# Designs tried in a protein design chat: VH-VL binders against Probable DNA replication complex GINS protein PSF1 (gins1). Part 15

Target 1, 191 residues: Probable DNA replication complex GINS protein PSF1 (gins1), of Dictyostelium discoideum (Social amoeba) (q54hr6)
Amino acid sequence: MFTKTAIELIKELRGTDSIPHYNDTSIKATIDEMIALYEDLIKTITEHKEQKKEPFYLQHAITFHNSINRDKRCILAYLNERLNRIKEYRWSSGQSLLPDQLKERLSQNEIQFFSEYDKILTEYNSKVGLDLTIDPQPPKELYIEVRVIKELGEVVLNSGCTVNLNLNTTHFLKRSDITNLVKNGSLEHII
Key: E = the ipSAE of ESMFold2; O = the ipSAE of OpenDDE; V2 = 0.75 times the mean of E and O plus 0.25 times the DockQ between their complexes.

## First folded at step 4 (VH-VL; framework fv_namilumab)

Design c7 (from n10 with heavy chain Y102S, light chain A50Y T94R; at its last look DockQ between E and O 0.01; V2 from the best seeds 0.00; counts 0 for: pae E 7.5 > 2, placed apart)
Fold by OpenDDE, look of step 4:
Structure c7 (fold): chain C 191 residues (1-191), chain A 123 residues (1-123), chain B 107 residues (1-107)
Amino acid sequence: as target 1 above (191 residues)
Amino acid sequence: QVQLVQSGAEVKKPGASVKVSCKAFGYTFTGYYLHWVRQAPGQGLEWVGWIYPNSGGTNYAQKFQGRVTMTRDTSISTAYMELSRLRSDDTAVYYCARLGDSYESSGFYFDYWGQGTMVTVSS
Amino acid sequence: DIQMTQSPSSVSASVGDRVTIACRASQSISNYLNWYQQRPGKAPQLLIYYASSLQSGVPSRFSGSGSGTDFTLTINSLQPEDFATYYCQQYYSRPYTFGGGTKLEIK
């Protein structure tokens, strides 16, 4: 049966919500299979023209063609999903720079993609004067009211201020001080 | 339950090689990076390198390049770290650690550690 | 290489005290910092990841703060089991370096 490698590639990706290590080996193997299938397809349609009327030969050609297309769809699905997760990381992390631990599991093309995506987002944020990665909604004020979702106790903020972030308490804090806490789910903005 | 179990203590002479094993339990071995970190007696922690069990890909700290080799046997969910040309300053407890991640918080961390393997290099 | 400097190297405190440990990176590492606790004779255990996220199962008396180059681990109301050595670790760039450690001793 064809396309086994491609199917396993998709299963690998679906097995995690994170970004697994880019599977270059399986990608290459799938491409090699596609090339081989294409060669077989060409042989079928060129070398045995006199037998084209035979149902078996037509079936073989169709099988090769469909298998190639299946492999293609699997690879494209894999790549597209990975890119979507990379984009999501940019939004969720709010960071313009990838840590090496994440870079290590990305292809060079994916790293470049992230860089370009980051530039676009950064440029847009600058133009509108907002950081859209902080809150899905545009900030209206420098200070926001937040609720503590995770117990943190007494915390020293980036500003040097100390605050007691107890579970289910509400606070009015500077957005810049709590950006990370909101992003990591410790705090939620009270709308 | 996730658990990393390492091989026992080793005593080696300078110039020799040591191979430490780390067997993983309770999770898909091929799905997580496995890092190695060492700690000299009374000292801090030092990153040695990582292996990705699915592909066998590795990355070593520059300090250990040429002397360290990380391998894995996926059939038994076991990773190996071999350090060659041992010297006295290689005396340390060597840990294997799984790299976990949290997509929600964009974090990467060593969430599970082996019990450590003491490697003593002495004349 | 990114150097991680912890301060103090050692601190004495009593049960119930509040303790703060600092970690400084030689360059900006954004929020890519973890905190680990190591008890004598044991392997390190994750406390805080991504600068301020509390690991599941870790008591809420532990908290992390900071970004860029300066980070802080805070332990509110010390418990007997908290006397250990604490390490910060950056994963922004290879090699993934650790701080020198802070030994928390009982006063």
Scores: ipSAE 0.821, ipTM 0.933, lowest interface PAE 0.5, mean pLDDT 91
Fold by ESMFold2, look of step 4:
Structure c7 (fold): chain C 191 residues (1-191), chain A 123 residues (1-123), chain B 107 residues (1-107)
Amino acid sequence: as target 1 above (191 residues)
Amino acid sequence: QVQLVQSGAEVKKPGASVKVSCKAFGYTFTGYYLHWVRQAPGQGLEWVGWIYPNSGGTNYAQKFQGRVTMTRDTSISTAYMELSRLRSDDTAVYYCARLGDSYESSGFYFDYWGQGTMVTVSS
Amino acid sequence: DIQMTQSPSSVSASVGDRVTIACRASQSISNYLNWYQQRPGKAPQLLIYYASSLQSGVPSRFSGSGSGTDFTLTINSLQPEDFATYYCQQYYSRPYTFGGGTKLEIK
């Protein structure tokens, strides 16, 4: 009964793999519910001074706390899953711009998030010389930052890519591709 | 779905102690006050005290202060009531009862009760 | 301690009758009063909370009234399953005291 609106936010998201319209009205309604519950609790405690320490007021406070925490967790899960889907769109589409059809479904903060995420991805691609969006999945393997200690020149990695490992240059590379070079002292792992 | 299952009947001599258990099923044990209420044969109900399993905090009716100890083991969702220096007038059925998760500020009640544990004190 | 006095201690009635049971507190307890039903050999079960609010699943033939010190449980059109002992209980302050009970018997 309590938290019904918050749970419906999660159900809306689970009912589709796309990004539905940002449900600002339900988020506001859930926050209003939390505030109203808190205010009702305070009024009850104030009106019944002699009963404030009795377990029924304490149990009521526990119930209030659990309900508001559940609402908060649902809202955070909703927002976080939407952000994850925005990130997945950037990776899978390879596009630096939101289509107008998708943009109309996002909040202002979500649009700003995409812009910042795109900048970070673009800066990373420029630094490593790769377009990460050619691979339709985000990399899940550990990448590490290394500094070249011994001049190696052009090196062909196991992936088939060629990288230029000049002395004192810094690179962000797959750990699996360069393990031997770190082990033999040619590259230094920067933590 | 919610159940409170109590330990079996006990027969004790005057001066002994008894420890009754109450195992909770179907709900978050630490989130609810648990009360103990007793009923002497052919008589009414008498409140003994409560324990809050989360903190282990307790409160006892003055009549039992100094003779009753309520504890719990949260790892097995079980509460205990121990009554010492037993007398014949301690012969009763002892119930554990959960304080309801009432959202309504006016609502307070024991929503689930154990089946009761008969404690008989006789020589 | 708040003393709760029930009357009568027993009542005989027939199926279909109306029965009232009284409960009096030794001081004002506002509306902080519950009614429980206890069938033979069973633990008590809640009927009424906050003096007059019906617990879910309880038939509408049960009703509670009163405030302060004087409270009443009314059962309209008694059914065979209603023959039990009834207890009032205050939760205004500790210790949470019960009335002495009213046994409702079939006539």
Scores: ipSAE 0.014, ipTM 0.532, lowest interface PAE 7.5, mean pLDDT 81
ESMFold2 (binder alone), look of step 4: mean pLDDT 91; pTM 0.902

Design c8 (from n10 with heavy chain G31D N54K Y102R E104S F108W; at its last look DockQ between E and O 0.03; V2 from the best seeds 0.00; counts 0 for: pae E 21.1 > 2, placed apart)
Fold by ESMFold2, look of step 4:
Structure c8 (fold): chain C 191 residues (1-191), chain A 123 residues (1-123), chain B 107 residues (1-107)
Amino acid sequence: as target 1 above (191 residues)
Amino acid sequence: QVQLVQSGAEVKKPGASVKVSCKAFGYTFTDYYLHWVRQAPGQGLEWVGWIYPKSGGTNYAQKFQGRVTMTRDTSISTAYMELSRLRSDDTAVYYCARLGDRYSSSGWYFDYWGQGTMVTVSS
Amino acid sequence: DIQMTQSPSSVSASVGDRVTIACRASQSISNYLNWYQQRPGKAPQLLIYAASSLQSGVPSRFSGSGSGTDFTLTINSLQPEDFATYYCQQYYSTPYTFGGGTKLEIK
C-alpha cells in the first residue's frame, strides 16, 4: 500500500517527546516511491495517449496524484516538526552548542540549521543586552494526541494556526497551544 | 587539498567599487561559511562579514552595511565581495577564510585562508 | 560591538624565553576565543581555539588560558619560527572582532 513508509515517519515523531534519529532511509524510500508512481503515471499516459479521458485511466492518475501528494506532505511535516524541535531545544536549553548525543541524531542540514539559528539568537541577545533564554520554562511534552470531547469547530490556536476540532475526532497538536482546552475538558489527552 | 584562490591586486580611485573573487577547491563549497577579513598595511585584522554559499545568506559588520555586498556562484564554487564608494582607508589586503567545523566543541574558527587580495584606493 | 584589547602591542625576546600575551574582552565572551599566528606576508593560522584547546599540529609549547573577559596565550621556550604577530579573536557575536595584535620580535 502506497504511503505506508511516509506514515511511519510521522508515527516516529508522535511516539517521542525528543528529537529521534533522522530517518534518511525512510525519507529516501518515500521519495523513491514518489518517483516510481510518477514514472508509472507518465508511462501509462504515454502508452494510452488517445485514451486519456477514459474513467479507468483517470482513476489511475488520481490515485497516483493523491499518493504522491500524501508522501510529499508527510515528508514536509516530518522535516518541519524536527526543525521546530531543534529551535525549541536551543531556546529552552540556552546552549550554543549541540551535545554530541543530539548531534548524532540530526542530518547535516539540521546541524547547519541549528548553527544558524544559534548565531541569530546570540547576535540578538548581544544587540538588545538581554539573554532571552535566561528564564526558559522546562520543556513539556511537545506534541500530544488528543480527542475532541466537546464540539469546537474551527479554532485559532495560540500560534495563529487554525484547526477544525470536530467531536470525537483525534488530532496531533502542540501541548502549549491546547493546554487550556485540555484543562477545561474540551480535549482529552490520549496516552 | 582545501584551497581558496583569490583574484589579483586592484588599484581604485575614491568613490569607485571593487569586486574580489574567491574560488574554492578541494571541498564541498556549499557546506561551509565563507568569511571576509581585511588588513590595512601595518595594521591588525578586521572582520567584514560572511556568506553561506548554500543559501546565499549574508551577515555584514555594521561598519560596512550599505557598502558591501557578498555573493556567490555555486556552479563554479566562487564567492565574491564587492565594496562600493571606496575611501582611502579601505586600502587593505582582503582575505576570504573558510569557517571550519562549527559543530564541534570549539565552535567557530577559520581553518583555511585565501592568499589575500591587495586593494589600493588612491586619488 | 565587543572590543578586544591585546597587550603588549610588541615584545622583544630571545630564543628559549617564555612569553605571555594578554587579551581582554569588553564583555564576557565565555570561552569563545581563538588565537591566531601571522607570519610576515602570510595569512593568519589558528593556534588555539575555545580559549585553551590546541589545534592539531601546533607545538605543545603554545598554551591558552582564561574565560569570561581575560585570556592569555603563553609560549614556553620560544623558537625562531615563533617570531610573528599574534591575534586573539572573539566569536561570541558579530562582528567577530580581533585584538590589535602583538608583534613578537627577535632581540
Scores: ipSAE 0.000, ipTM 0.418, lowest interface PAE 21.1, mean pLDDT 80
Fold by OpenDDE, look of step 4:
Structure c8 (fold): chain C 191 residues (1-191), chain A 123 residues (1-123), chain B 107 residues (1-107)
Amino acid sequence: as target 1 above (191 residues)
Amino acid sequence: QVQLVQSGAEVKKPGASVKVSCKAFGYTFTDYYLHWVRQAPGQGLEWVGWIYPKSGGTNYAQKFQGRVTMTRDTSISTAYMELSRLRSDDTAVYYCARLGDRYSSSGWYFDYWGQGTMVTVSS
Amino acid sequence: DIQMTQSPSSVSASVGDRVTIACRASQSISNYLNWYQQRPGKAPQLLIYAASSLQSGVPSRFSGSGSGTDFTLTINSLQPEDFATYYCQQYYSTPYTFGGGTKLEIK
């Protein structure tokens, strides 16, 4: 019953749409299993060479080899999925700052990854003069027409301007002023 | 229905210790961080710390380091906050609060609170 | 530690009025700010999360705005049940910190 821990690791991650705590224990346990399996593999192919014609020789070697590879694939899948969720967070949140609560759930390597990913995205946005996290489509203009889908009443925007955002009203506003309102579903872009 | 139920009011003398309990209902206790926040009479809210019930990991405000201990019993979905070396300025209502999250909106918030436990420290 | 400063500390208003409460952080906290309402003798209740997202069940007359260091809670058309104390709270970094509170009293 090899690769049980690795399989559970994947199931744990797939059981949620959020970013759960990095499971260092299961990762380490899986690695330990891989090491043990490798040792068994080496032992089989070196110490039992005289029995290489016996069916069990090849069966055991193949079983160990495949189990190691399965563990490897599970770990890589786990790590890759977590990184994808981290990237998605950066895009969906539009935030360059990682809150401590999320940091608690990430490995140090993942935190570093987020930082580097953020820098790349920020640099790119700066170079092109756009914020790609505001809209999934490339912005074509500084101001956009939006519809209020949640009643907000009179709101002071980041620019200091006051606007009445009443339900089902349409407004022509600066993208930078309404980024958060669009992201939280208060406003929708009228295409 | 999610509910946090705290233990009753406590009266202690300076130098004593107090242990407040918070029992969780209506959700998986181990899946959510549990925070403690206190409020002195007529004052604002002050964060004390959090515990992650699944692992037992804790994080305390520096002000309470060395005096506060947060623990949990997962078998009964109960968290505990113990404050030692009590002084008069520890007199407050102590709340436990669940930290909920909405990943899509990057929100981490106290969505459910206990009813509060009044701790009075007087000579 | 991140210091949260609310203003004003108290405000008097009438039913139907519009009220604005400010919250300032000592450093940028992005949009990692919550607003709570606390009625006398009760535990705080979440109103707004992520600076501008309305909690489910909260009336639409409540709204939050701001990012970085400056945040605002706005209550449009005050109702009798809205007279309470309001707190902002950052969750960017530990320790979590609250504003000093704003007591909304009936005029």
Scores: ipSAE 0.704, ipTM 0.856, lowest interface PAE 0.7, mean pLDDT 91
ESMFold2 (binder alone), look of step 4: mean pLDDT 91; pTM 0.915

## First folded at step 5 (VH-VL; framework fv_namilumab)

Design e1 (from c4 with heavy chain L34M N59K; at its last look DockQ between E and O 0.42; V2 from the best seeds 0.63)
Fold by OpenDDE, look of step 5:
Structure e1 (fold): chain C 191 residues (1-191), chain A 123 residues (1-123), chain B 107 residues (1-107)
Amino acid sequence: as target 1 above (191 residues)
Amino acid sequence: QVQLVQSGAEVKKPGASVKVSCKAFGYTFTGYYMHWVRQAPGQGLEWVGWIYPNSGGTKYAQKFQGRVTMTRDTSISTAYMELSRLRSDDTAVYYCARLGDSYRSSGFYFDYWGQGTMVTVSS
Amino acid sequence: DIQMTQSPSSVSASVGDRVTIACRASQSISNYLNWYQQRPGKAPQLLIYAASSLQSGVPSRFSGSGSGTDFTLTINSLQPEDFATYYCQQYYSTPYTFGGGTKLEIK
């Protein structure tokens, strides 16, 4: 049956919470199928016109056309979902650098996409003076109590205040000053 | 439950080849990269390479290129690592390890390991 | 290749103690670092991924911190089962490389 490869492509993607290796083989196979189907479509239409086939003969043409469209939708869905996952990775990781393992999984176009997406996000963060990947939600508390889980010593906060963040000490600090320290695991939020 | 089961211990002569198997259970075998890591007795861990079971694509550490071949049989969810031209310094426990990750967690980690296969190379 | 250096290579501690293990990368690896625990005769087990994310099922007494080149694994209130060897591992670039390990022994 038609569109089997395209369907398997989608299943592969949906079967994992990761970004799987870009399946160029299946994509090419799907495209080849689409081309073949199109040829069959044209042949069917031509034969009908020339040989005055029975009306239901055109049902084959409809089948070919629908199959082509199905393949197209599957490929586009696959590509779109992969891009969405790449974007999500950029937000979740907060990193501009891709690890090699992820690079191996991406097409060249996807790598370029990531780079461009990263630039846009970085530029935006710079303009607003925030790193939105650290805390995408508005904070509910201005000050939070935190425990130092990594020895940092004397630290000058963004507010200009100096604080001694010694191991296992607790502090009540402004959230905006310590967001990065909490994210990198240097501080632990005490609820 | 995810489980990786490896083949038994091997004793080989220098210059010989060894093929270790790793059978995967409890997950979609083709959906995860399988890595191989070895550990010489009393030593640390050394990455050997990975295979992507769906495509059969591989990547080996430079140190092992030309001597290591990773393959898979998807029909039985089994990965294989073959190391040729064995030397005494190849004596180690060889582990297969599944690489887990999530585009939401942004980590790549070995979340499940085989029990290890001891390969002894001695004259 | 990225070299991973752990310190100390060995540490003696008692149950209930707080232990800190350091891992340094020869170059920046962002937060692409994992921590593993290996008990004698067993395969390594994942503790921390992405430098600071606790693996599911791992006790909360384990924590990871750091970015760039310097990383730290902390074990709060050591338990008897925590005496093992710990490894850091970078996955920023291939080949993946591990630290030399830190053996945590009972004092």
Scores: ipSAE 0.816, ipTM 0.929, lowest interface PAE 0.6, mean pLDDT 92
Fold by ESMFold2, look of step 5:
Structure e1 (fold): chain C 191 residues (1-191), chain A 123 residues (1-123), chain B 107 residues (1-107)
Amino acid sequence: as target 1 above (191 residues)
Amino acid sequence: QVQLVQSGAEVKKPGASVKVSCKAFGYTFTGYYMHWVRQAPGQGLEWVGWIYPNSGGTKYAQKFQGRVTMTRDTSISTAYMELSRLRSDDTAVYYCARLGDSYRSSGFYFDYWGQGTMVTVSS
Amino acid sequence: DIQMTQSPSSVSASVGDRVTIACRASQSISNYLNWYQQRPGKAPQLLIYAASSLQSGVPSRFSGSGSGTDFTLTINSLQPEDFATYYCQQYYSTPYTFGGGTKLEIK
């Protein structure tokens, strides 16, 4: 059965609430399957070049193509889900260091990804003056989308920036700069 | 719902080997690391090592390296720990414990333990 | 190996008392510390993970604090079921190591 190894990668993730050990062996096996399917398909096509557009030939080619694409999508889904779990771990733990056993489960690229993600969060937290990972919810909207309900023209924000708040236009503005304008009805928060 | 059931008590002579089993119920056996921890009578807890049932990969505390072997049979959801060249100071209760780490809570702890297997080494 | 030192090794206390147990690591382990409770003849049970996070179903009278090398477990109003042995455990690196234990006894 085609794509069995790729499907088992996804099942591995379903079977745990953790970040399992990086399954390099199964990824390589799936890639080898994709290459073998592709080479067989190309060989078959070149040997039957003069029998173009026969229903059985086209159906055969489509089946191989779909199997290759499913393998590809499974690998990408596996890798992307692992990165999402690594990000969520950083948020939930609030720590810049990984336990050694968890670190052993990651590929080198995944360890580097964690390090860069941590750097971004740490720098952002310093600028805001808070540790966002203490409460693992996204920050209450720092920037909100608003619609201008009353014509205001050019307005100078608390940050010193000048914006044009023309009637019926929408803007993505810092909440702290426009709280009074939303409160008095000049701007409407778009939900 | 999750349960770990270990094999019965064993009495061994110095120099022998013992193999303790740990059968898992109520969860995906291959999805979680299985650890082994021992406790000598009246003493504290000592980590022995882990096995990852999916791959069969293992890691042992250096103290036990060369004397301990951890294996598993995924068809019956059972982990095994074998300790060879037993000494009197290996007398202990041996626990299997599931590592229940979660990326959502960042928890990293033994959430379920077997009932323990007493291994007595005496001449 | 990271050495975990618990203090005191034993505490005698009465129901309703407040008890504090200390745990010290030989090197920084961030907040990667668990507290377990073990009743006689039973396997350990998790109380607290990540130094201060209560496990589901653990009474709020238990609390943990600390980071780096120094950690504490506090029981604010002792109940009869709390008389047990308590272990801290680091999970920063293998081998995972436990403190020597603190036996909490009824006066």
Scores: ipSAE 0.588, ipTM 0.817, lowest interface PAE 1.6, mean pLDDT 85
ESMFold2 (binder alone), look of step 5: mean pLDDT 92; pTM 0.922

Design e2 (from c4 with heavy chain N54K; at its last look DockQ between E and O 0.36; V2 from the best seeds 0.00; counts 0 for: pae E 3.0 > 2)
Fold by OpenDDE, look of step 5:
Structure e2 (fold): chain C 191 residues (1-191), chain A 123 residues (1-123), chain B 107 residues (1-107)
Amino acid sequence: as target 1 above (191 residues)
Amino acid sequence: QVQLVQSGAEVKKPGASVKVSCKAFGYTFTGYYLHWVRQAPGQGLEWVGWIYPKSGGTNYAQKFQGRVTMTRDTSISTAYMELSRLRSDDTAVYYCARLGDSYRSSGFYFDYWGQGTMVTVSS
Amino acid sequence: DIQMTQSPSSVSASVGDRVTIACRASQSISNYLNWYQQRPGKAPQLLIYAASSLQSGVPSRFSGSGSGTDFTLTINSLQPEDFATYYCQQYYSTPYTFGGGTKLEIK
């Protein structure tokens, strides 16, 4: 019956934990269906008015109208979910650059969306002086014990303190000073 | 269980063509990109290209442009890689590999591989 | 094309050792790097994705680090089954490219 394509569009998205290739074909098909349904709707209403059809004849009009709305909701849901996944990717990756594989899967509008979203996030990070993609949750401890897994030598921390981060040495340091070093694999958190 | 099963070893003459198959099991075939990677004996890995089974869209490495054709039959969850105008340096094990990813992990990786198909090109 | 350079090409180590393998990209690839392990006669197996994320089922002794152009695979406390060839692979741009490989041999 109606809205089959739109429903399949939603199912496609729900069936995967990735960002699948933008399904332009199904979207266009759904839109075409909506247009056709609208024409049928108008025809039904016109015939009723002109030929004084039985009251239940308008049930067809209701069906067409509901089907159009269903298609609309499905398309919007699909688009919204994709955008949410794109945003999530930006947060999870912490990267401003999209890999080619992901670009291949996105529409041009979605690529533009990512770019704009990235700019907003980057600007915000800059204003607050933090990279929220590194540690989105507030830290539970101010200081942490870490082991040096990459030789760094003498390092001046953000706090202004100087520390010798030699390979395989352990240190008890302020989390805010070493977040980037932990992220890049120079330091390992010792639990 | 996800599994990729490839066709058997091939021996070809220079100038000939070879078509390797890769049948997918245990997952929705059309939901994942399938890549082909080859490895010459004693050498490293070389990316050949990918196919998107749902649409049949492809992307080939420039090195193989004009010689490689990737196709799929969705009815039997099978992908094919055909390489034409074979040369001795095409001698390699050819792998099909599924590209996995998650928008939550932000990675694109080959999580499952076929067992490989040895293609030998010799006069 | 992005060239991936691994070092060393070969390394000898003993069981229990800590081993570090380096991978360098010719240009920045952010964190879009995977590590694979390949045993003789077998297909590669995914170890690390997105530079530092451990694949499910892979022992915790494996770890990846780095971003931009320099990446490192570390194996803590080497086990007998770890003697294999390791490859880095970038997926930032097509064509996907692999490092030349690092063969880890028993000392």
Scores: ipSAE 0.827, ipTM 0.933, lowest interface PAE 0.6, mean pLDDT 92
Fold by ESMFold2, look of step 5:
Structure e2 (fold): chain C 191 residues (1-191), chain A 123 residues (1-123), chain B 107 residues (1-107)
Amino acid sequence: as target 1 above (191 residues)
Amino acid sequence: QVQLVQSGAEVKKPGASVKVSCKAFGYTFTGYYLHWVRQAPGQGLEWVGWIYPKSGGTNYAQKFQGRVTMTRDTSISTAYMELSRLRSDDTAVYYCARLGDSYRSSGFYFDYWGQGTMVTVSS
Amino acid sequence: DIQMTQSPSSVSASVGDRVTIACRASQSISNYLNWYQQRPGKAPQLLIYAASSLQSGVPSRFSGSGSGTDFTLTINSLQPEDFATYYCQQYYSTPYTFGGGTKLEIK
């Protein structure tokens, strides 16, 4: 019953392979619901302070709490997925400019995010001498070349894969799998 | 699967108005922008404007601002384009077209078109 | 408004020929260009989006190229079904604008 509007935000994204129009009305309605639920929760706790452990009031408080958290998670998922699609659009288009039809769909903050993301990506492409968007698909994971500085032998990576990291050998590995090993000095990032 | 079906041909006098309908099938009507494009006989294509059925929001080419009104009825998945104060040079086939896109392909294009509605303005 | 200029306005060609159609924008539109094919009495159909990306189901004899202001559509080894009118269309900014069209006719 609660969270209907928030779930509709998620359904809107799941129902399309596009970046739909920023749904400011439903976001505002969901936030208003969260505020109303929070006020009801506080009122319930305050009016029944002596009964806050009583199963009747505890169950109501848990219900309000869970509904607020669900609304929050839905809004955050909605916003985060939109940003991910904006990033993927930059990769797939290879263009620094947003067409009007896409700008019409974005919030002001999202347009600003695209501009900042484009600047970072353009600067990185210039530094490495390649246009990373020439392939229209962004890589799922970044791979980096590393040299083994400390003998590690067989290592189970974060992904669950096993690799043999012998001293002074070099490997192309997913950054996410070996971040800790690079930070602790066991692996050296090779440019 | 996806289909746009338009109303039939119209013959109008100068100064009159015409209202063309476009009924959508096979997709969520409110999830896509719907555009109107016209084509005078023997001529090229001209963009008239769009409507976003969820909000009812519109954007019209400046040439048509003040004469065109785009509306929709979401209960029957139907969009309408009304053009007023008709002139002879409004004689054209009027198409509705769905704007398709994917953030993975970066394209914005008219992926499905209605069959067109001939509007003839003559005295 | 961004003006789209197509050339030539018509082309006479034979089955098996290679045809190139040019489209020029009055200002840079990056790669935000579509090509449509229109058969007589029918609505246009998308061939190419993003200047060079082939729409699903479109034969590989069609190709597009260009960026910025100058674009081309190339049809290799013409088939009888390719005799139609072709339009470029920019989608960078509204109003969306189309080229004047190129009519491809049988010699």
Scores: ipSAE 0.419, ipTM 0.742, lowest interface PAE 3.0, mean pLDDT 85
ESMFold2 (binder alone), look of step 5: mean pLDDT 92; pTM 0.919

